VHH binders against c4kar8. Designs and how they scored, part 99

Target 1, 263 residues: c4kar8
Amino acid sequence: MAELSTPSPASPAPLDGGRGDELEKFTLRGARQILQLLQDLITHRGLITAHTGGGHSFMTAVLKVDEERGRVVLDPSPDPQANRRALAAPRLTCVTQLDGIRIQFPLVGLGEGQDKGRPALFAPLPAEMLRLQRREFYRLQVPLAHELSCLLKAEDLARKPVEVSARVIDIGAGGVAVVVPTGAAEFVIGGTLPACRLALPDGEPIELDLEVRNLNRQTQRNGTEQLRVGLRFAALPRAADTRIQRYIFKTERALNAKARGGL
Key: E = the ipSAE of ESMFold2; O = the ipSAE of OpenDDE; V2 = 0.75 times the mean of E and O plus 0.25 times the DockQ between their complexes.

## First folded at step 8 (VHH)

Design h48 (framework vhh_vobarilizumab_d1; at its last look DockQ between E and O 0.60; V2 from the best seeds 0.50)
Fold by OpenDDE, look of step 9:
Structure h48 (fold): chain B 263 residues (1-263), chain A 125 residues (1-125)
Amino acid sequence: as target 1 above (263 residues)
Amino acid sequence: EVQLVESGGGLVQPGGSLRLSCAASGFTFSEYDMAWYRQAPGKGRELVAGIDSGGYTSYADSVKGRFTISRDNAKNTLYLQMNSLRPEDTAVYYCAAQKSFEGLTYYRPSEYDYWGQGTLVTVSS
């Protein structure tokens, strides 16, 4: 009876030479963004698989972030051998999920320590974090003629409140994508923008909270840089949802009619 | 001037006991996490024991149950009681200090702000 050696789960392919350009849009390198995402992992008690290489991994969690010293605190493994491997590894590859989104980040320079007498692992903050977001909802490309806009309540680099009128470029049941001038405001992925106003063609603007989900810098043909911001509806009232759905349906119908040679 | 001065080292027989002291000066001792490190001939420097500003202690597995780290903030002094000494405990013992931060202590030599000159402990028959 040949023991079918269950193929060892393939180590996630190193973030090496694949479609590098496509992954860049999902890679966070901003210090504030990284800190926010780590804090979110703490808040949600996200379990992390830490890969040490050689097919070895252990379960951990982010316990704390030491912002002043630029360090992350991890829960050590109950297995002393796993901890030894972790400390000996030149790099940890950490993989987790938050709200269905896969998150991957490297940690380099792991060390041992204590948090109030409890064993802990420490590493410098990751230089980058990969956040792979899949579109959950169909997004309607907004016709330019509709001139949809969203008034964003954001902060500038000095954390001063600013209002930015952003053009909506696509809309779905789950959120909107907007374009803003570069430098108009500081956006942090995972951050909430409260009391924003979405202007639809018909009726009064909808007041809603938005969560920043994606940031993409685009250079236009004319050399002008714009920031595309993907926003999720954080708490959409039922009435607002109905209005948004109606708008999408009506617009899609009109576009389809036009494509069929009607209007 | 910041100083850490170790004392109490010497020659001891296997199974014997020693008490090391580290006298601290030039900084607020109570605000620092303290540790004992040792370096044996031809080996790297390794953590022996640590005690943070809150009094929480940590020990290397090799010394657990035999050594006791303690501090007296009123005297600005760190102690290491070493019992049941073994030949493998032969090393230069160093006192180290790092500024306390939110109960987090990093056990890396590079993370310590101050080091003593060391005291030699020799365990031999």
Scores: ipSAE 0.417, ipTM 0.733, lowest interface PAE 0.9, mean pLDDT 88
Fold by ESMFold2-Fast, scan of step 8:
Structure h48 (fold): chain B 263 residues (1-263), chain A 125 residues (1-125)
Amino acid sequence: as target 1 above (263 residues)
Amino acid sequence: EVQLVESGGGLVQPGGSLRLSCAASGFTFSEYDMAWYRQAPGKGRELVAGIDSGGYTSYADSVKGRFTISRDNAKNTLYLQMNSLRPEDTAVYYCAAQKSFEGLTYYRPSEYDYWGQGTLVTVSS
């Protein structure tokens, strides 16, 4: 029987290559970042699916990183034919997950070696690694019933400090979009709003710094203007990130349950 | 001056045996992973056998059970004992050295620091 085919960042299959520009913001190219991520895969004993092309793949793991020579060392397959296919391939596409984050990277120039008498595969360190969280581009439309608000510390037209309670209309892992009454405050793209307070239904308001990313003025059908402000989380502690993601997941699940009930 | 000098090659009949030696000088032999590569006419260099600084060995499938690689660090010498020789073993045999690092040896010609000039082995009736 056929299975549902919905692409997921958590899927072991490689991501669509036609999305290169969209994926660039999730691509690590710094040598230290690449080394750290590979070391995290070693520490967590992450299992890797290595795609050799033509629908073939094998299971591997990063055994070691040789920082001095710039090599990554991989566990070979117990199947000699899988290893022969890998060595003949011009490129491997490696896919894995770490803490729910999809990680994908290419390996070019695969070779054979040994680690103290144990067979190993090796390749030059990848020039890039994709680290993709689905929630980084997902935006939850906040239900009006939740009355989600963010207390913004901003400035008025005269550059005097003002506090504005703004309604949160959408939320994602990277930020929120809010609606601000006309004339309540002035916003500058790239400006930082320190010590704002995001009120979630459960618990104390989250104190966080927000960066203004975009401004959209919308004219409603009655001729009234509404200002939408896109805000990025400038500095987000792990505990705050966890609470925000929990709210998004819980709300999405509840909305999906209601939609299914209508079937 | 770094030198790797191979010896022991020659003409031998199928089923015969040869012992190759590689005398190393100009570097600290005990700190290097050593290997034997061979190159037949019209082919690239291929690994025959490797031995790391800790004495761990690796062999190509085509020679496993027939060839034995060994080293003598006191004499700065690498050996290859070749038994049950076949016509397809005919090649120039090269000694190669790769600086040891954390027990890792990479079996690709470009990963080796030093190479010998080679010794010819011909297996023919």
Scores: ipSAE 0.678, ipTM 0.858, lowest interface PAE 0.7, mean pLDDT 84
Fold by ESMFold2, look of step 9:
Structure h48 (fold): chain B 263 residues (1-263), chain A 125 residues (1-125)
Amino acid sequence: as target 1 above (263 residues)
Amino acid sequence: EVQLVESGGGLVQPGGSLRLSCAASGFTFSEYDMAWYRQAPGKGRELVAGIDSGGYTSYADSVKGRFTISRDNAKNTLYLQMNSLRPEDTAVYYCAAQKSFEGLTYYRPSEYDYWGQGTLVTVSS
């Protein structure tokens, strides 16, 4: 039990590494900005999930910032094994939210210390912090009843044009994730799929240029293989963005009303 | 000229006791967090015990209950009482000083401003 992570309703996982260039405009690098954001976390007692790698994480908080020596001071885990993993890790990826804003930052060089007799962990101040509003990271899990699909204009294994109707499993401001049967088409990370068509429940399908960002082979419980394809909107017209955001808003409102009406 | 001078090391049998002293000069002792580190041959320096300027202490798990760190600010002296000594305690013991700041002490060796020359403790039957 000492090694179990604390349950959380939020999605504490770091944003995927394939979004580094997309996230640069949301990255704080100024020392004063970083200090202020860390101080805000202290003031609001923000709980932080610190990821140590290998699927391991622990809960922490920023206790204080030592501006003179350029250190951030963290609350250690009550689980000694989690602390040992953290101290051995080459870096921690810290994830939290403050006032609906997602915050993510790396810490390197974690060490042990104390604060007036209480054990503490410390690290140099992070060189950068991501600060994202919900819209910038949120992905709606598409209800099965909506049967959202995206027609992909791709190539088969013989490099011949093929159209694949893919089920949309999540959708956000920056893209979609879809599933297709393994072997239905050949996808290349970084490849562009022009003039794909996203079918929303209201109105005509939206024509979108998509870029392949990630591929994950999945085996369903019945043994059937499928491919999860992460797709970025390469050129998203404002009218299309508006329709997507309206779909997300209406769907969330409907799902929230059902959940609240049941309680 | 800052000086940290350790004394009290020596040869002792397992189960025995030693008391280490560290005489400090050249800085305001009461404004520093003090620590004992040790280094066995072929190994890195390891925190043994620390005591901050306010008197709060910390101990390595391997020495808890056997070692006691203390300080006498009037004499500018740091102490380590080592009881129930084991062969694994054999090492050169170093006195170290870190400038106090807002009750924080950092236990990475590079955080310390001053180090003594060390005193050898050998625990052997």
Scores: ipSAE 0.511, ipTM 0.800, lowest interface PAE 1.8, mean pLDDT 87
ESMFold2 (binder alone), look of step 9: mean pLDDT 85; pTM 0.864

Design h49 (framework vhh_vobarilizumab_d1)
Fold by ESMFold2-Fast, scan of step 8:
Structure h49 (fold): chain B 263 residues (1-263), chain A 125 residues (1-125)
Amino acid sequence: as target 1 above (263 residues)
Amino acid sequence: EVQLVESGGGLVQPGGSLRLSCAASGFTFSEYDMAWYRQAPGKGRELVAGIDSGGYTSYADSVKGRFTISRDNAKNTLYLQMNSLRPEDTAVYYCAAQKSFSGLTYYRPSEYDYWGQGTLVTVSS
C-alpha cells in the first residue's frame, strides 16, 4: 500500500513506474548487458542511492558481482538502522548516474554476509536495469569544490519565515536536489518556495520559484542522516535556463577531461 | 558421501560453558566457509557465527564476546566455544558449509551446500 515518492528531475528519487511503456525501450533485460553495466558501476566507483521505502534511503556501492552464484554484493551502511530497514524491505530501488546516464534497478531478497570478515549486503542479480539518456532526466552531480548553494525561503514548524542556505548536490534542466539540516525548515510535497536564490559560479545569483517535488531521508556512507529535497523550477526565464545549461555542460566537460587527463 | 556430524551439546546451567564440534567428511574442508546456525522452538534458523576459508570470523550481536568460532583444517573440524551461556541460547545448533568464493560468505540458510543434523543445547537450572 506504500507508494514510491514522487520523482523530481533534480533528485535521485525513483522514476514513475506508471510510465512503463515509455521506459521499456530503455530497459536492459539481457544477462550479459546487466553484468556489464554492474561491472561499469564497480569500475567507476558509482555511488548508489538505495531506496528502502517510506521516504528512506541509504548510500551504497556495488563491491563485487558473483556471477557463479548470481549475486550482487553491496557496501552496507555504517548505520545499523539503515541496514535493518533495507533487510526488512521487500524491494530496494537503486538509483545512480554514470556519465550523465541515469541508471535504476530493483533488488529483491536482500541478505547480509561478509567479505573477508567485513560486513556486506547481497541480493540476486536484478532481472532488469533501466538506462536513461535524456536531457530531462540528466542530473549533474555537483562537485563539492564548486560549493554550489541555493538560498531557500521557507517556513519553520511555527509558520515563521526562515532562510536556509542549502548545498546543491545535483542539478538538471528541470530543477535541483539540495541537502538541508534536519529541522531547518518545513517542506511539504507540492509546496512552493518563492524567490529562492541559486548561486552559480561566474555571475549573480539566479532568483527563482521552486516547487517541492520529493523528500528523502538518506543515510550517508559515514552513517549520518540528511534530508534531501528535490526542487522543480516553477518558471525559468530563458536567460536563467541558458546559464544553468552552460554550467552543466561546462562542468561535465571539465569532469570528463579530468577522467581523460585533467584538462 | 558428504557428512557434517555435530557433537558436544547437552544440558548446562546458566553461566556455564560448552564446546561444540563439527566433523566434516566427503569434501575439501579447507575450501569451504563454515558456520554455526541455531534454531529455538518457534523460530527460524539464525546465524550464530561464521568462519571463512581464510580464517576471518563473524558473530551475531547476541553472542559477541561470549562465543568463539574456530576451525582445524588438518582435522576437518569446526568448533564453537560457548561461554557465559544464557537461557535464551537454548536451541538446536547446526553446522553448515558453503563453497568459498573470493572471500565472500552469504549468511542465508539457502546459500549453504551442506548441513549437519544438529545438536541440542539446553541452558536451564
Scores: ipSAE 0.562, ipTM 0.839, lowest interface PAE 1.5, mean pLDDT 86

Design h5 (framework vhh_vobarilizumab_d1)
Fold by ESMFold2-Fast, scan of step 8:
Structure h5 (fold): chain B 263 residues (1-263), chain A 125 residues (1-125)
Amino acid sequence: as target 1 above (263 residues)
Amino acid sequence: EVQLVESGGGLVQPGGSLRLSCAASGFTFSEYEMAWYRQAPGKGRELVAGIDSGGYTSYADSVKGRFTISRDNAKNTLYLQMNSLRPEDTAVYYCAAQKSFYGLTYYRPSEYDYWGQGTLVTVSS
């Protein structure tokens, strides 16, 4: 699973590992930009999940920004134990969402204080804030009922051409993740699979080149091994990009309507 | 010239009371967040009580219900009334001042602009 897990605006989990290097273009380091983003979180009363390490987190919010002293002020947890864990932690990783955009930032040097008699937590202003506003980091989990598939043109262990129909488990603007039975084909990270065919519900299969980005082997509960393959779209035509985005939008809209209808 | 001058420390038996005072000069006292910190032998400096420029108070859990912090802006003086004293209250008590920002007080020694020299409180029989 590991690297096949893609960032989502809805996910409360921090972004880790080599993904951090790829996120440099989405990292805000300007003092004015950081202050404006924190102020936007205050204005919208954004709820923040603060990760204290060891699998622990608590819900908080930015209450104020003290620009003169360079401090951000946070709402403490009603759970005293959560506050003690936070104060003992070398770092908080704060994750939130504003208008569908994922925001993540570290806080180091957490302390306690007060705001007109109310307990408060504070830390120095973060030196950086991640703001993922690019659709390329979003992945739609493909409903099993859609039976979305991609015909991969690959090679077997003997370097002979093989075609493998792989189930698409997630899809985004930049690529897909698929499931392939173990041993059906050989994949090399960085290798290109030419002229693969992505089958969407509406219309003819889309012919495209895919680059192998990551590989993950899993043993299922029934003992069956499967390989999860992360694939990047190489040289995606604009018409194909439009069809993929339309599928993502239509499916998200239907899933959201279904969830709200279950009220 | 800024000064914080503490008084009122001394020896008292368990269950007794003491009132500490801190006389401030050289700054606009009414605009500062004030606090009492203490340091016991072999331990770090810890917050006892804070009072902001608006008169709002906060207390460490170990002293809640026993200690009362107050201020007199006309006299530029901070007070700590200590009741039901315990041996574990034995420490040097420090007065500290932090410049106000919209009523926020940060409880970390490095956040304070000015400190007193400390007054010793000994609770023993």
Scores: ipSAE 0.506, ipTM 0.811, lowest interface PAE 1.9, mean pLDDT 85

Design h50 (framework vhh_vobarilizumab_d1; at its last look DockQ between E and O 0.75; V2 from the best seeds 0.00; counts 0 for: pae E 2.4 > 2)
Fold by ESMFold2-Fast, scan of step 8:
Structure h50 (fold): chain B 263 residues (1-263), chain A 125 residues (1-125)
Amino acid sequence: as target 1 above (263 residues)
Amino acid sequence: EVQLVESGGGLVQPGGSLRLSCAASGFTFSEYDMAWYRQAPGKGRELVAGIDSGGYTSYADSVKGRFTISRDNAKNTLYLQMNSLRPEDTAVYYCAAQKSFTGLTYYRPSEYDYWGQGTLVTVSS
């Protein structure tokens, strides 16, 4: 990538390693800070996307932190193939969020274990964890009830034009992540999808150009696989930017109200 | 002195059975998660079966239904009953001990505190 661009906190793709110097101020390296953050993920039952490389990931969660032996314990996938890929990977890149704040950390040396008869994955505690506290990197997890979709203009496997309705799973100031139906289209990182239509709950669809930033075949908690596509807003019109920000703000406020009072 | 001493290995024909024993001394056996690992020539050590201090068991997919791990805390002994043996079961079998903490057992060779010297199992005609 030629331009400086960072995926939003809830994006399924890991942050660019070339931005390490800029991310240093957001990086936790204190042992107690790392333990506290992992404990917060347990307390909030935070879902983690664990990237195993080769465009593959699976959904997991931190089950326990073993301070005595310095290990983090993860929920294995019900898909044995996802677990085999994870165990064979030299490194997992774990991405999650707490209250809209992106959290990312590496796990090296993944292994198998058990917790009183229950299968588990484990790894040494990470030496560092990234915690992006800046609102500009915020991604809203789109509630399923909103049925947010984006009509994508793409190509099929024969490179013929096709239109695909994709479910929007997260949205931020810089882009969206979508789930594409299996076999519906082929995407190329860096490719531009012109004149796509983002359907927000209130008002007319927004027409915008999207750039493919990342592709990931994610194994869900139920063992099924989804293609997740990260899309950047290219040359976003001011009116569209305002509507997207309004949707994010309004939905965030509603979700925060629900969390505080069950509303 | 801590010791784990394996016995029961030998030559057996395909389809046969063997029972391995591991006699432990020098530590409080009941406080340890125990495991059997094996290593064939040219391969790394792989988990065969594990049993934690609470009696919960785990098996490698290649041995499920054929092998049974058990322990006798009164005798400080770990067992592996091996049935329906196959040529690919040929390996040196190792007994290993990991101090039990909070019900978690980690199935990686470097996580174990104590290892036996191993006993050779050869499955051949």
Scores: ipSAE 0.689, ipTM 0.865, lowest interface PAE 0.7, mean pLDDT 86
Fold by OpenDDE, look of step 9:
Structure h50 (fold): chain B 263 residues (1-263), chain A 125 residues (1-125)
Amino acid sequence: as target 1 above (263 residues)
Amino acid sequence: EVQLVESGGGLVQPGGSLRLSCAASGFTFSEYDMAWYRQAPGKGRELVAGIDSGGYTSYADSVKGRFTISRDNAKNTLYLQMNSLRPEDTAVYYCAAQKSFTGLTYYRPSEYDYWGQGTLVTVSS
């Protein structure tokens, strides 16, 4: 009986800092705010994934905040090798969640210490902490059964207007990801697709403007190439936003209920 | 004036023992976490052992079970009993002091407020 090693849940990768301007809104830099958030992590015993680089990480927690000396105290890994890597790393990227909010912060200058003889790690207080509310960045993977689609008004290589029916694969408050057949249209990152139509299960399609934010070509197992297009809602009416939010909420609830064996 | 004065260093054979002392003056010794650091030729300064103001001790893995750090607050003196000495223990040994805060001690050279001049320990046959 081969014990199916349940794949350890993939530790959420640190958010690449490339979306600099949007992340700034969610970055805490105030000393009081940082201290409060660290205290909250202590209070809630939040487990932290500490990334040391090179694909290595270990689980830790904030044990204490030493305000007098401006230090954060972390629980060392039970693995001595992980601790050595952490101490050798120029930067530790800490990732955690609190109340469904993703929190990410860097620690620089990690050192060894003790709390009443108990081994500990310490670092200067982080200069910044990123607090991402799931609601703003969370993208719901659309169930295939929902058959969400988006009619894209795009241009072909000849700049002729074309309409492309795209399957929506994920949706969030800020946009959608769609899949289109390769060659169906020409997409330019930063380009606007005006007067598109997003079809939700609960009513008439929503007319909206979309901005192309990402393009990823994917080759399927069958050899078919598809283009994944990440689209931002450029101008979303309030009513449309409400409908999208409602759909996301309802779907998440249903998925969670199903996962719990309730359906 | 704050002073940390190490003594007790010298030449010893492998397997031998030494006791280092660090006499502290010019500050309230009982309010400080104390440590022994060592620096071997061509190497960085490394923690040997620490003892906080509460008497909790910490040891480097390389010296665990062989060395014992202790303090006498009445005498303002820090001690390091070194047993089963090895050639790799050859170094200048430094006494360091860090102001105590809430039982937390940080084992980084830059976190210490005061340092001694060091005492040489040579372990050689």
Scores: ipSAE 0.777, ipTM 0.902, lowest interface PAE 0.6, mean pLDDT 90
Fold by ESMFold2, look of step 9:
Structure h50 (fold): chain B 263 residues (1-263), chain A 125 residues (1-125)
Amino acid sequence: as target 1 above (263 residues)
Amino acid sequence: EVQLVESGGGLVQPGGSLRLSCAASGFTFSEYDMAWYRQAPGKGRELVAGIDSGGYTSYADSVKGRFTISRDNAKNTLYLQMNSLRPEDTAVYYCAAQKSFTGLTYYRPSEYDYWGQGTLVTVSS
């Protein structure tokens, strides 16, 4: 009976801006390619999450492309407040999927209009569109039982060496996210942590250089504070890359096998 | 030369009515989406009502049920019937024309090709 309603697809969140450099090679900037991708979204009736900032978003779709005027035409929200927020925003970050491929693009200069009597939103065509296959954006949520850790060779406030053992909470082709106690070390976005050690469950630890891409302070359930550190692999030997990919593949297969046997 | 000439403005008491006209010349009127905009002193120009070449209408929330936009393609004239006027309707009212294309109308003022010079409506005791 719970299955009688149309299930909502998972709402894709914008990819972290701290990963922007690693995603540049998947960014389309050619006008012809952008028009074709927008037309594909129209043809496949792709649903789009439009993020207006401040944690707000609304669902929309591309209704049509007006090539003559260089406009993309969007479906407005039935909620007038969402539309007012969208019109006031300096940009919309649009996120969607098309046949398993993640698509993200900005729209600026949003305005109001109509399409044969139906209210519509419009904007100039986007200047760029990000197009990613699953491997390029996927981050495996590390099972707690695996107890993956990364020994960070960092610095304190006086720039003296300190070592921090950090739990790995997610891992992907381009990096990891870890958690450490607040104050365990000083991290600077853009800073490099040389000769860190990533401990995978099957084999010897991997020595690698990491670059700090983002920092977020978090409060745990019991009130203790932790720092979430997003780290990019700066120099990854091919053998290390292969081991990381095998770990991700094995873990995905194992998790999927359990999920297929469950509900 | 394209011209849009508004008329029918004036001073009226709250609750009263006015009918604005916009006489158009110099273009094929039936191929254009038409709109009324208004601007109070110190405020931005806002859409009041629009009517596209197919006859579909749109109204600002503040005027729905009180104002009626219409067009007469044989006379090249756009109209705005304004009933139950309020002091907040006081503004200069502008006629605007945008080339009709595939049924799409864009309400950003920069999208309009032609503008009239405006007619003043003052709602006051």
Scores: ipSAE 0.437, ipTM 0.786, lowest interface PAE 2.4, mean pLDDT 86
ESMFold2 (binder alone), look of step 9: mean pLDDT 85; pTM 0.859

Design h51 (framework vhh_vobarilizumab_d1)
Fold by ESMFold2-Fast, scan of step 8:
Structure h51 (fold): chain B 263 residues (1-263), chain A 125 residues (1-125)
Amino acid sequence: as target 1 above (263 residues)
Amino acid sequence: EVQLVESGGGLVQPGGSLRLSCAASGFTFSEYDMAWYRQAPGKGRELVAGIDSGGYTSYADSVKGRFTISRDNAKNTLYLQMNSLRPEDTAVYYCAAQKSFQGLTYYRPSEYDYWGQGTLVTVSS
């Protein structure tokens, strides 16, 4: 038997992934917001995974914020090798969560010392912190075979009421993206479409109000134009939220949604 | 400190059985969705089975009917009962934890907050 080297386990990816413009919406840069979030991590005893690079990480916590010196004070690892790796790293990527919200921030210029006679790690305050709610970020790409549709109540180009059956191309906890032919209806960013109907498998259509968040016009390979409309769920009943999440969960599981394989 | 410590791996013949355990400490276990992932040589981590904080289970198609995931919140322990083992089940098996969020579990390695160091399962005659 040829013995292969046992690879070290890869550390968990520190970020959920997505587009940079999407992440910007969740990025805190205000000094007061950063200080308040760090204080919330102290108050709730938030455990932090600090990634030091090379697949290495250690568990830490924010012990205090030293506003006078512009520093965070961190709990060192009980493993001296982890602390040495952290001090040698050009950057730590710190990942934690608070009440289902993922929080990520960089620390640069890590040092060691003591706080009140106990070993501690010190770093300058982060210039930014990512505060990402997992459910708002993830979008399931809807399999074509599921034939998911949403009946939109909108206005046509002559401002007459029209109903448009739109194909759902992606779905998340916060909304859907749909496809309509260009010119089938007029959409205004920030406008509300009342009493639309989302058809999910295994039940009655869900009646809901949708808010237009984005518009993207695309030319298909056959030369026809389609409009992609991003729609946010306005106030959603818990039963509807549960059905949408169950659909996402079951479909993701069935597609064997792994970070390695794409979808 | 947070720890996930796997045990129960070893060498077994095809058709045999193993039970893996994952002992969790340093966090409120009952508030976390738990999973078993595995990694074979030259491959990435793949989901084997998941169990959410409410006890709802998910399985990879390759292990359905052969493996059973369970949890004991009083003991802060996750289990994987593996029956009818095949040579292709040979891998390092990892315990993983993701903070529960209103019944939705994201089965992507990047979504897990904590990982164990892994336990080796070898299925060979």
Scores: ipSAE 0.000, ipTM 0.119, lowest interface PAE 14.1, mean pLDDT 78

